# VHH binders against tRNA dimethylallyltransferase (miaA), part 1

All scores and structures are predictions.

Target 1, 307 residues: tRNA dimethylallyltransferase (miaA), of Elusimicrobium minutum (b2kdr9)
Amino acid sequence: MTIIIAGPTAGGKTDLALNLAKLIGGEVVSVDSRQVYKYLTVGTAKPEGEYKNGVYNVDGVNYHLVDFLDLDKTYNTGSFTADASNTAYNINKKGKTAIFAGGTGMYMQSYFGGMDVLPKADQALRAQLADIADKEGKQSLHKMLSEADPESAALIPSGNLHRVMRALEIFKLTGKKASELRTNGFADISQNNFMVYIEWDKEELNKRIEIRTQGMFGGMLKETQDMLAKGYTRNSPGLRSLGYAEVIDFIEGKKTKPEALERIVILTRQYAKRQRTWFARYKNMYKADGSALNAEQILAEYAAWKK
Below, numbering starts at 1 at the first letter of every chain, in headers, positions and changes, except where a header shows other numbers; antibody chains are not in Kabat numbers.
F, E and O stand for the ipSAE by ESMFold2-Fast, ESMFold2 and OpenDDE, each averaged over both directions (binder to target, target to binder). V2 = 0.75 x the mean of E and O + 0.25 x the DockQ between their complexes.
[cut] marks letters that were taken out.
Atom coordinates printed by the task and the answers are left out, and those that the model quotes come from them; centres of patches stay.

## First folded at step 1 (VHH)

Design b1 (framework vhh_brivekimig_d4)
Fold by ESMFold2-Fast, scan of step 1:
Structure b1 (fold): chain B 307 residues (1-307), chain A 123 residues (1-123)
Amino acid sequence: as target 1 above (307 residues)
Amino acid sequence: EVQLVESGGGVVQPGGSLRLSCAASGFTFSDYAMSWVRQAPGKGPEWVSSISGSGGSTLYADSVKGRFTISRDNSKNTLYLQMNSLRPEDTALYYCAKGDEYSSEWYDYFDYSSQGTLVTVSS
């Protein structure tokens, strides 16, 4: 009862998620580190909505994990995972499908990849391993790791005593391989979830980013002026969202409007490239053509996937 | 191929200090923001601090602000985290992460696959 929609910024994730939610009677959970902030709608590309019965609602669709965090607060993967877990539980309890849509890959990995349980350091064990290294050489510990956890041994050079010892410590304390417990870069969340990735031609996406940024500047300027008037600053976590520092530079006379826009476009294109690199780790995604997005087709693919 | 090697972890009493190091190779270190991320036993990853490629800008999680200092030496391709006034809640595996230097994505974009360095704060 869960669908994941991922893709680069300006890629059409929101429109696809809303159309899919309308088809199946589902609700959307935003996977976005910026849309959590109150007041910052235009620059974060938060969909325009209104509160209905205490829930942010976009054209008849409940849209969760947006518009709730003060600009002076930070938000991280742990906060996201806790909030997303509670939200998905409540959506599924109503018999509805939760549609996760966003581009913050780390949040997606943290929630769907599960939580690693890491053992505390065992100083007696570490002393024993250090003694072995001193008496028999670092290669002896690497050989032990090769026997216990060949995947970790392939990744960790024999000369890196600290990393070899940590991997051995994990194995000896838990009976599980470090390679099995890490989710950072190892868990493919697309193996166990219906996950859509919206792909774009580079030139087309770059054009969409430029047009979008030009259209956003006026709204971002007003939002930024309002937030500064309320006492927030360039150091407020919410105002460190992509593009707002450049708008502040414009307000302070440090950049012209064309200079601010050019910088925001460059940063946004680089963000999109980072998203593409991140999501390339997932090998079982359904890849949707961004120029020909069709919610009915995505639904048909989901139906085929779950059989 | 990106390689990140953390060191400096250990066991300390509450109120103690530790300095973590991360040796980076396989990329142009000065072109990228770098971050420290931690994972406490039984919890998900938590962003701790970030520093821009030039070293001119730093960011800290509220839980560590005023106690931790992030720094870098681009001539040595090394990232540091000076941890002061350590608390039991700081007990975690600490990861060095290659991050971009762009606003708000610094703390939520990480390419980390290292095994980290363990910090234990106990009485």
Scores: ipSAE 0.000, ipTM 0.278, lowest interface PAE 11.5, mean pLDDT 82

Design b10 (framework vhh_brivekimig_d4)
Fold by ESMFold2-Fast, scan of step 1:
Structure b10 (fold): chain B 307 residues (1-307), chain A 122 residues (1-122)
Amino acid sequence: as target 1 above (307 residues)
Amino acid sequence: EVQLVESGGGVVQPGGSLRLSCAASGFTFRSYAMSWVRQAPGKGPEWVSSISGSGGSTLYADSVKGRFTISRDNSKNTLYLQMNSLRPEDTALYYCARLYSSSWKTYGMDVSSQGTLVTVSS
């Protein structure tokens, strides 16, 4: 039994998930690429909790896939899907409902819809393909693509060398057609799952982001100073989390506090817009008004959806 | 339905005092940290102060620290802002806001739509 709660940053996802978990005796699985990091609580909007029996617990609710990763480590869709599978299995084995809550759409898509991991660029192969284009013309590469992946060739103009080379690179490195990855990567996960999306008026969400950023700055500053004192840097994966580079710029005298705050607000609004665009792909979500969230109403909608 | 209703605004002279109240309903008040936010004419919103669910922890914007005091009465589901030594720059519409958790450190919040007007003028 699974419920998905999605929405933009600053949208109320955590509060809704916690209240729903309390009603049904469920547990929350965080779908967030930044809340995985230890020590960074304020700037990642990680709910404040404590460890109970080795599990992060927020106001009586077990909250999974937060606060476990060192700042020097990376986290990706493959790591998330493996961890989420194990976590959901253990929650379900206890007879409980797993509530997946977060704003990292690619992680949700990877876990619920399945998603192929794209290969990293191969510079030697790209150089070989570039040499072919230089000696035989761009049409030669497009012809190779037409033979390997006719669907991609129909969609990619022969003059777009970068896209043609990428599609060929995928085929040569994986044996899979880029057209197959394109088709499989964006299954509508809302068709087979009860999925809630928290909607906000753009201007009201922007206002919430601005206020939230102002209130978070002091805590982010403390966290950042502590991490830098431990030897972490702006290049540490954890400190690449949204807003921390701006806080480091403030600490280093490269930005004033107002300049750092303004930049964090801009970046956060851009992130919220990208989340809104991502989740617009899903056509069967239950749309919840962010200004009137009610966990009992969501539970009633879930019961109706199951019929 | 979450409802936040502010009151206590008015016109005061510089150096004066005013106490704002926010009556909350539709949720378990003690379980949420609360904030005061203001918006001056022609400006964006400014966070003023936050208080934890228990009332044991408070935080203030530098512009109001030492002059404003945030408090709450969980038995009455009411949030307060005591404003002393008021300045013309404190003129704004004041809103209360519910944060996402009992800890003020998370700062994700639902801002009331009503507000109460505070005007500081001679």
Scores: ipSAE 0.012, ipTM 0.523, lowest interface PAE 8.5, mean pLDDT 85

Design b11 (framework vhh_brivekimig_d4)
Fold by ESMFold2-Fast, scan of step 1:
Structure b11 (fold): chain B 307 residues (1-307), chain A 122 residues (1-122)
Amino acid sequence: as target 1 above (307 residues)
Amino acid sequence: EVQLVESGGGVVQPGGSLRLSCAASGFTFSSYWMSWVRQAPGKGPEWVSSISYSGGSTLYADSVKGRFTISRDNSKNTLYLQMNSLRPEDTALYYCARTYKGWLQSYAFDISSQGTLVTVSS
């Protein structure tokens, strides 16, 4: 029914998922918090596709949960879980296999685990909230919390900035009030699902990230210029996707091209490291060698697993 | 303004070799990644290979790894593709592209010319 393909950014998840889908007549569901955005294809590594009968199609394969969200909008685990549930239901209703492919571990855990997962600290969001507190006072953040989650606001004093920021962070990242979240321990989703993890040597992955970033810069520049011309800004949620702030800094003369590229590489390597740490919690994944990916081999493993 | 002129294509038997060239003008060649992209008759474009500005980093599609070698000469503003052990499946129009992402075929076509035809047949 369902195959999960996970791995770090630049790891080859998209190519593996597409090749598997072709072999079994399946469809792909993207598990990626950034590929949801319209217009941003290069910097989000969204596969190149076209719409066929209202569905994004990549080389004959229907590819879901990409290219539908305006840059002004945010997306979170609650939105993902609802959309993924509807999408998987429709794929399975057609008698097809849904292949979930991506690197956003929190989205995978929320959908497959059936439990509320507390997000890790989001440094960009925390910086944004800290800036609001510095400019408008700690009471401004507490008012935001009172509007988003009145129960948490009643329990957290306005002067406790760290707790107020955490409750707001949870709400903004999950779409759920901190006061409503219940955690009953961690569910290892790899126990009940065929889950593939693409593993790479750290040095080889870092080299791929550097090469990928160099190859992406020109396209990200064009996309960024087009979006700024349409009235979007560096504060648009979509343009907060990894790398676009650095491209904007280059356009505005605040960074040279080498400085922008170096920063994007550093941020991407940090993201890959966080992904590796996240997925290490799943103990029953099939480990695929990133340097020797073979869709036929993965299909054989899936066939053996479902027996 | 930007001009890319491919050459070196032709008819070759299976197992043979060809060397493609791309002469670039109208932009600072040494400041861009360059790619080779091909399109077989009746099929969509396929990314083949990419090279960094200095030539220090190269990428290849799995279908050509070990057989093709991409290189560049920044002093001549020229990109090369050395193709060895050619197969009938390598038959395609080959395009040189100024590019920002070598493994995304449509991006590799962002700037390209009319291509050079490679036919591998008996």
Scores: ipSAE 0.000, ipTM 0.128, lowest interface PAE 16.3, mean pLDDT 83

Design b12 (framework vhh_brivekimig_d4)
Fold by ESMFold2-Fast, scan of step 1:
Structure b12 (fold): chain B 307 residues (1-307), chain A 122 residues (1-122)
Amino acid sequence: as target 1 above (307 residues)
Amino acid sequence: EVQLVESGGGVVQPGGSLRLSCAASGFTFSKYAMSWVRQAPGKGPEWVSSISGSGGYTLYADSVKGRFTISRDNSKNTLYLQMNSLRPEDTALYYCARGIRYFDWLSPFDYSSQGTLVTVSS
């Protein structure tokens, strides 16, 4: 039992998700590469909450995958997929609906589309496979692949040693056939999931971003000063979140406040454009008008879809 | 320490006009986006309009677009809402708020619990 709420930054995803969760007794799973970080609340647009029984709670709603990662740590597609799987399992085990809300399209694609994290190249294994090719010919490796993964062997020419070796490497390191792994974001996750996209007129969204950025600057400044005082730097993964480098430039005298604000607005608008482009790939989304969001209407659409 | 004091509400006929004011103190007014939020009897709070710190950008809920105009005078630390073509469904307590909660922003609205009452009836 799952609802997906997607949309651009500053689009109203959080408020829609919270209102939906209250209506159905659901819980929210954040799909956001930046809200995972501790201490960075204002600039990441993490909803304001408090811990209740060890769970981050926003206005009576359990809000998962926020506020748990130290600023020195990185978070990626694989980390998200593992955490989201465990979180959704626990929510659904309680008989509740998991509401996935966010704008990090790659994370949504990874979790719902089944994209796999491939192993890094293993130089020792590649050397062993290269030795076999030298002694028995490239055809020997392709024959090994045809026995281990006949579907990949049908797609990869025997003369393409690099591709043959990579498919064998994946099989030998993971026990999984390369043909069975999803390694790209082309699966349309909206086909099998109730997926809402919050749609905004470009001009109106740009105005929302400008106003939001103005309102966030003071809080971001305080957060940034606190983190720098604790020994974090502009190179800390958490402080690479959108807008914080510009705030650091302001603190260091490299930008005036208007210059910092202008740059944050530009970067945020570019991010929103990338989000619109990403989500345009999904052909079966329910398009919700951002200027007239109604949780009861979304719930009615979900009920109709679920039939 | 943040104080927001609303005024200008009253009883008007459908199609009438009212101008609401919000006097702000306790913070650097020009540095904050400001909003109007309303709460009709028996309903939850509804965002109405927002304006950037400079006044260069304004946003409106679809229900009020073309009828309401938000503005500010930073020299007087005052926020305004000009309401034209009022409808019975505009009847609500109107609150002045610091911030813009509806934009995936973490800062909650800072606003008065008292508000200013607008009643649209014949």
Scores: ipSAE 0.000, ipTM 0.301, lowest interface PAE 11.3, mean pLDDT 84

Design b13 (framework vhh_brivekimig_d4)
Fold by ESMFold2-Fast, scan of step 1:
Structure b13 (fold): chain B 307 residues (1-307), chain A 122 residues (1-122)
Amino acid sequence: as target 1 above (307 residues)
Amino acid sequence: EVQLVESGGGVVQPGGSLRLSCAASGFTFSSYAMSWVRQAPGKGPEWVSSISGSGDSTLYADSVKGRFTISRDNSKNTLYLQMNSLRPEDTALYYCARVLWDEDSYTYFDYSSQGTLVTVSS
């Protein structure tokens, strides 16, 4: 049993997910590339919680896939898919509903779209392919791709060695065509899942983002100072989360506080626009008004969908 | 630690030329294909050119083919982009990048450089 709650940053996803979880005795799985990091709570909009029985708990609700990753580590769709699969299995095994809530659209698509985990770069194979390109020219690799995966070859220009090599690498390592994985990756996940999208008027959302950012700055500053004191840097993957580079610029005297805040607001509004564009691909979502969110109404829609 | 240090950008008139350089350190330079990627204001990254680790194979975007030449000197760990017949539409921040793969991405370029600004204006 699964419910998906999607929407833009600052849209109210967390509050809706928590209220819905309380109504049904469910648990939340965060779909967010930034909330995975330890120590970064304010700037990642991670809900404030505490550990109970070894699980991060927010106001009585178990909240999964947050607060576990060191700032020096990276996280990707493959890592998310593996962790989310295990987490959802354990929630459902307890007879509970897993509520997936977040704005990282690629993570949702990868997990719910049924994509296979893509293989890691194989340097030996890549060297072999580069040698073929060096000896026989760029068209040689594209011809190999055309024979192995004609659909990918039609979409990938012969001049893009990187994309041609990746598509060949996927085929040679897995026996599966990149075109088949791409097709699965663009499946409309709203067709097979109860998926809620929180809609906001653009101007209203932009105001919410500005107000939120102003309120977050002090907490982000303290978190950033603490992380820098521990030896982390602007190049630490966790500190590349949206807004922290601007806070570091302020600490280093490269930006004033108003300049840092303005930049964070701009970047956050751009992120919200990218999220809106991403989720527009899903044609069977329940559209919830962000200004009038009602968990009981959404539960009623879920009950109707399930029949 | 991977480091990429770019130079050579500037302001030129249409029809002018510039040569960009990228000094690489922190990895075995000759083992990686290298690329130039550009980003114009308000637009996403656009791939410009790639060169194999040996330097024997070169690839170009159709928009720059015949005007730009990518090259490398593995003894100096340096990548170059010779840009001729520059046009206003070539105005962008230019990044040198190591060609890598994200597990779930078709195109991934590892660039942590500040980029080199190229402005083509009257």
Scores: ipSAE 0.000, ipTM 0.098, lowest interface PAE 20.8, mean pLDDT 82

Design b14 (framework vhh_brivekimig_d4)
Fold by ESMFold2-Fast, scan of step 1:
Order: sequence, then C-alpha cells, then structure tokens
Structure b14 (fold): chain B 307 residues (1-307), chain A 122 residues (1-122)
Amino acid sequence: as target 1 above (307 residues)
Amino acid sequence: EVQLVESGGGVVQPGGSLRLSCAASGFTFSDYGMSWVRQAPGKGPEWVSSISWSGGSTLYADSVKGRFTISRDNSKNTLYLQMNSLRPEDTALYYCAKGYTFEDDSYPLDYSSQGTLVTVSS
C-alpha cells in the first residue's frame, strides 16, 4: 500500500510520483520541509495545483502536505509524522496506494523508522535548570526527572548532571519523555518498504540545478516582493527556505542578480550532496536512473517486490 | 561544500579503548550539533551518539551508554568519540554526521561514505 520515492533536489521526483499515481490511481504525500508553506511555489519547487474538495490537486492527482502553512510558522519532524500518519491512513482507507515523494530524509526516517527527532539545546532553559542545581543540588533535578520521566531517571545516575538536564530539556521542550524517544533513527527503512532512489551523475545534476535556478529567479522575486509587502521578513520561517535570503539581498541591493543566482546554485548543490549522503545509508532501495525515469518500470518493480 | 573526514579506527582487543576523530570543513562547525553513526558488517546503520553545538548536551544509544563519550573542540572544528570497554558487537564502520538530533530536521544529515573501521577481536 505504500511506495517511497526519494532523491536529490531537481532529480525528477514530482513527475515520477505523479505519473506513477496516475497509473495506479494513487495519491502523493509530499516529504518536503519547504513545500508545506503557502505562497512559496516557485522557489520550493512545489507542483502547480488547485484545491478540489479541500485537497491540493495536481493534474488529477491528490497531492498532500503542501501549501498549508503560514510563513510565520515552523514545521518539524513531529508535525510531519503526525500529519503523514493521518494522511496515509485516509488514503489507505479509500483502498488507494500512498506514494511518499520527497528529499527531506529526516522526515522519511521519522515516519517510516518510528523516530522522533530531538530538539536543539535551549540555552535559556539550560540556564534555568543549572540555577536550580546550584541552589538546590543535583538531586533536585533528578527528582524532577523522576516525576516527568521515571524510566529515564532509573537509567541516569543523579550525579550525571548533563544527562539529567538533557532528559528534562527534551521533556520541557517537547512534552515527550526521552525514554519514549529512544528509537534508532537510522533503522534501514528500505528493508520493509518499496523505496526508489533517483540517481544522477553529479555533473549532470549540477547542470540541472543551475538551469532550474536560473528559470526560478523571476518567480522567486515576485513571491518574495509579495511576502515582504505583506509584512513578512528575512527572519520569517518560510522565507528562510533555500534561496529566498539571496533574493531578499538582491531586492535590498546587497547582491547583484548574478551574485544571488551563484549563491543559490552553490547552496542547492550542497543540499543535493547532503541528500545523496543521507540516502546512501539505505541498502535495499531500487536505484532509478534520473536520465531515463519510467513510471511503468517502477510499477513493475513494485509488483515484483510486493510478491 | 561540507566535508567530514573520520580517523582513529583500528583493531583492538575486548575491553580495550579507541578514540575516533572527525575533521569538519565547509560550514560553521560551532553552529551545528554533530553525531556518530555506525554500521556493523551485514547490518543497517545505527545511531551512536549526538552532541549539541556548544558541547553542553550529549545523548547516547543504550548500547554504548556509560562506555562511550562524545566531545568536540570548536576551535579545531573536530568531533571526537572516546570508546572504552569495547565489545565484539562494537565492530563497525563509524561515520561522523552533521546534525541529527539537535538541529532543524528539515535537511538530511551529511556524513562521509568512507567512515573509519573499528574491529574488536580476541
């Protein structure tokens, strides 16, 4: 009931997913941290679509987890996992196949591997906890941990201040116990799922990224100007999406158009390299040639895998 | 361009110790959490440990807790893993990774494909 399509940015994931969905009467679930944002279509490579019956629809295919989040909001692995679980359940309840397509590897790992990503250290919270330890002793923090997360408290000695503080930090920032978040984040999700990875020659992908970036600039400029006019800023979470800071620098006269384009290309190539490195950990993927993508062939491979 | 180069692996007897190093370049090292990931022969990758950007927070997999210590030197852009009381089941290729548990999870981790081999044998 589930197919995963992964690959680097500019790799052809969207077209492959749409063509496959049309062949099997399936629906697509986007695995992308940036396509969730409203108004940012061109720079996030969100497929052009329209709402039908409350669902974003691309050329007859329902396309989930895109175009719903305001630019002032953040989206994370926990939000994705909750939304993806509900979405996949509803697709499967209709007797349809859910096609997960994207390049945000951590979101795929979290959902399919049963992992929650832990929060970044909060220095203000750490200062508060350190103050409690200084005034009341390290045992006071361990008591707080034993009340919030008894299992972690049983495993972490009271004298290990840093470990106790981290477990409390996780609980205070997420509302979830560190003991509940011990799932191995690098479980091989390709072992139990039909997972396609779109492979490209590095030089060919780099050329595709450059051409795509040149073609996107005008649309990104229009989107960015509109968002700034609405009161959003370079610090708005949505406008922190790759490339928009460079477009803002161009608008503000800090970069020329060639300088902005060059920087966006560099950042996008770095992102693609990180994606290749991430997905290399999965040992049972079907490797599809990006220059010769064929949805009928992918469907045949899925049928063979399912058997 | 992010580059991560692991070193320090080798052959050691059970109960022995090794210190792994990861030299990072191509990004502002002190702005990111870092992780160690390992892959045993014939098995999938396993997360080992993570450290926050400042070094003030550390996390460990249950299988290595109390035996391994993760640390970093931001002035040298270097991540470390001190491995004590080594067991045969610790035999694996060890990879250094940018991010993972402490950072924005929007982007995938970047880690070296070559890794450093640790073999624990009698």
Scores: ipSAE 0.000, ipTM 0.136, lowest interface PAE 15.2, mean pLDDT 82

Design b15 (framework vhh_brivekimig_d4)
Fold by ESMFold2-Fast, scan of step 1:
Structure b15 (fold): chain B 307 residues (1-307), chain A 120 residues (1-120)
Amino acid sequence: as target 1 above (307 residues)
Amino acid sequence: EVQLVESGGGVVQPGGSLRLSCAASGFTFSDYAMSWVRQAPGKGPEWVSSISYSGDSTLYADSVKGRFTISRDNSKNTLYLQMNSLRPEDTALYYCARDIYEGFEWLDYSSQGTLVTVSS
């Protein structure tokens, strides 16, 4: 059995998921591209927990797909889907409900939708393609796209380097044409799953983001200093998590503390807006008021939904 | 900044026709390929048709090929979808979309949409 809890960053997803898990004896599966990393707890808003019998445990609740990945490693939609499938299988095998909670909509869509979602940008591949464009001209990349995906090449002008590179990137990373992926669209995962979306007034969410960011800065600073001391850099995948580049800029004297905080707030608000836009496409979600979250009410709605 | 406003939807009998329009503003319309996507009640978004920045190339989903025609007028910043031989299965909210292929989204489309209902 599965429950999905979605919503914007700083929206209260973790607390709702934990309270719901305690009510039903369930376990939580994190749907978050940042919380997978070891050592980064404060800036990723990873719930503070302890390992019990080899499993990350938060106040009596097993919390999966957090705190397992080294900062030098990348994590992608395919890795998430494989790990989530194995984790959900093991939770269900114990007769427990898996509660999926997070804001990484791409991961959620890939796992529950049963369709391929567009891959993350590959910086090495983009650097290779950019080098080809610099040496042979933008028309050379468009010719490559015409050979790989003639339908996309017809839609994208050769002068739009970013779009041509994106279509080539999709083909090279997935083996599928961007034009063919367009044909199938995205499944509405809220149609076949009990899916909760935590709604916030835009101004109230913006205030929550600002307050949270101010409270997180000291912890992020300590984490960042420790990671840099261990030899990680601003180019380490884990330290590319939202907010850590700004903390590094502060450490390096490129930003004052107020400037770093202001930038983190802006980026976090932009991320929340993109999450809101993403999740607006799901038409059968149960909408929960973020300012009045009640796990018992959510459980009653779930019981009614499963019939 | 970017604004897409759809119109032309309505109720029509099977076999009927409708012409949808999309007025674009806040970006250089002629620099973007444009698409129509639809979402039927209880279903996910489905791509319907695309047109190149110049209008010289068009693509269609198999379900609408031969029945729908996409076109554009770059001088008026307007995208069109001519729908003929409409079927009950064409009932959906229709969205016009700018083809972006940026980040994790490949289509940037309006939340407004225009409703097409094909019924007895």
Scores: ipSAE 0.006, ipTM 0.489, lowest interface PAE 9.7, mean pLDDT 84

Design b16 (framework vhh_brivekimig_d4)
Fold by ESMFold2-Fast, scan of step 1:
Structure b16 (fold): chain B 307 residues (1-307), chain A 124 residues (1-124)
Amino acid sequence: as target 1 above (307 residues)
Amino acid sequence: EVQLVESGGGVVQPGGSLRLSCAASGFTFSSYDMSWVRQAPGKGPEWVSSISGSGGSTLYADSVKGRFTISRDNSKNTLYLQMNSLRPEDTALYYCARDSPEYLEWLESGFDYSSQGTLVTVSS
């Protein structure tokens, strides 16, 4: 059994997931590209916990896929899908429910929808395709795409060489059509899963983001100073998490505290907007009012959904 | 955070030339294909040119082919666009963009690029 809790940053996902886990004896799997990093707790909104029997534990609830990655390491959809599969298997093996909670929509889609990991750029192949376009014209590349992947060719104008080349690159490197990946990657995961989306009025969410950011600055500053003292830099993947570059700019005298806070708020609101746009693709979510979250009500909705 | 800072824009007469520069930081510059994208007043964004990470391969939109030249200096983390034989139709905000090769652009928001851009105005 699986429950998915999605919603924008600052939306209350962690508290809802923890309360649900306590009600059903479940465990939480974080769906968050930032909470994976060690040492970064305040700025990533990682729940504060302690290790019990080798597992990160938050107020009696095992909380997975947080606090394990060094700041010099990268994390991606492929890493998440592999780790999430192993974690869910182990939770289910114990007879418990896995509650997936987070705001990283691509990770949710990759794991539940079976989205393929796309190949990295192949410079030799791109050079070959670019040479074909230069010598034989853009119509030659578009014709190749039309023969390999007619659906993608219908969507991508011949004049957009960058996208035509990317679609051909995907096909040549993987044997899979970009259109097939698009179709399969956008399987509506809310069709086959109980998926909760925490819904907020835009103005109310913006107020929550501003208050949260103001409250987080001091903790983020301490974390950032500690990481810089350990030899990490603004180029460390973990410190590229939203807000930390602005804190580094403050430390380096490039921004005042009000300027850093204002920029973090703007970036966080933009992130929340991107999350709202992403999750709008799922048509069968249970919409939970963020201002009136109740774990017992969500559990009742889950029981009704199972019928 | 990916940081891209464009410069070199200005006002030029038809037939004139300008060279745009983009200073990149926050990522391994040589590992990414780079692009120039422009947005004319009242119109949507238009892809202009791309260059491979090594600089060994370049692509151009038909509207600029033969007039514009894209180049890069990986030792300086800088991308360039040399614009010759400029036309009034080239008037636009020009953005430096990092390609995201791990994902299909239509599944994501598209290019990672600066919100600032650099303004190019071609007028007599």
Scores: ipSAE 0.000, ipTM 0.310, lowest interface PAE 11.2, mean pLDDT 83

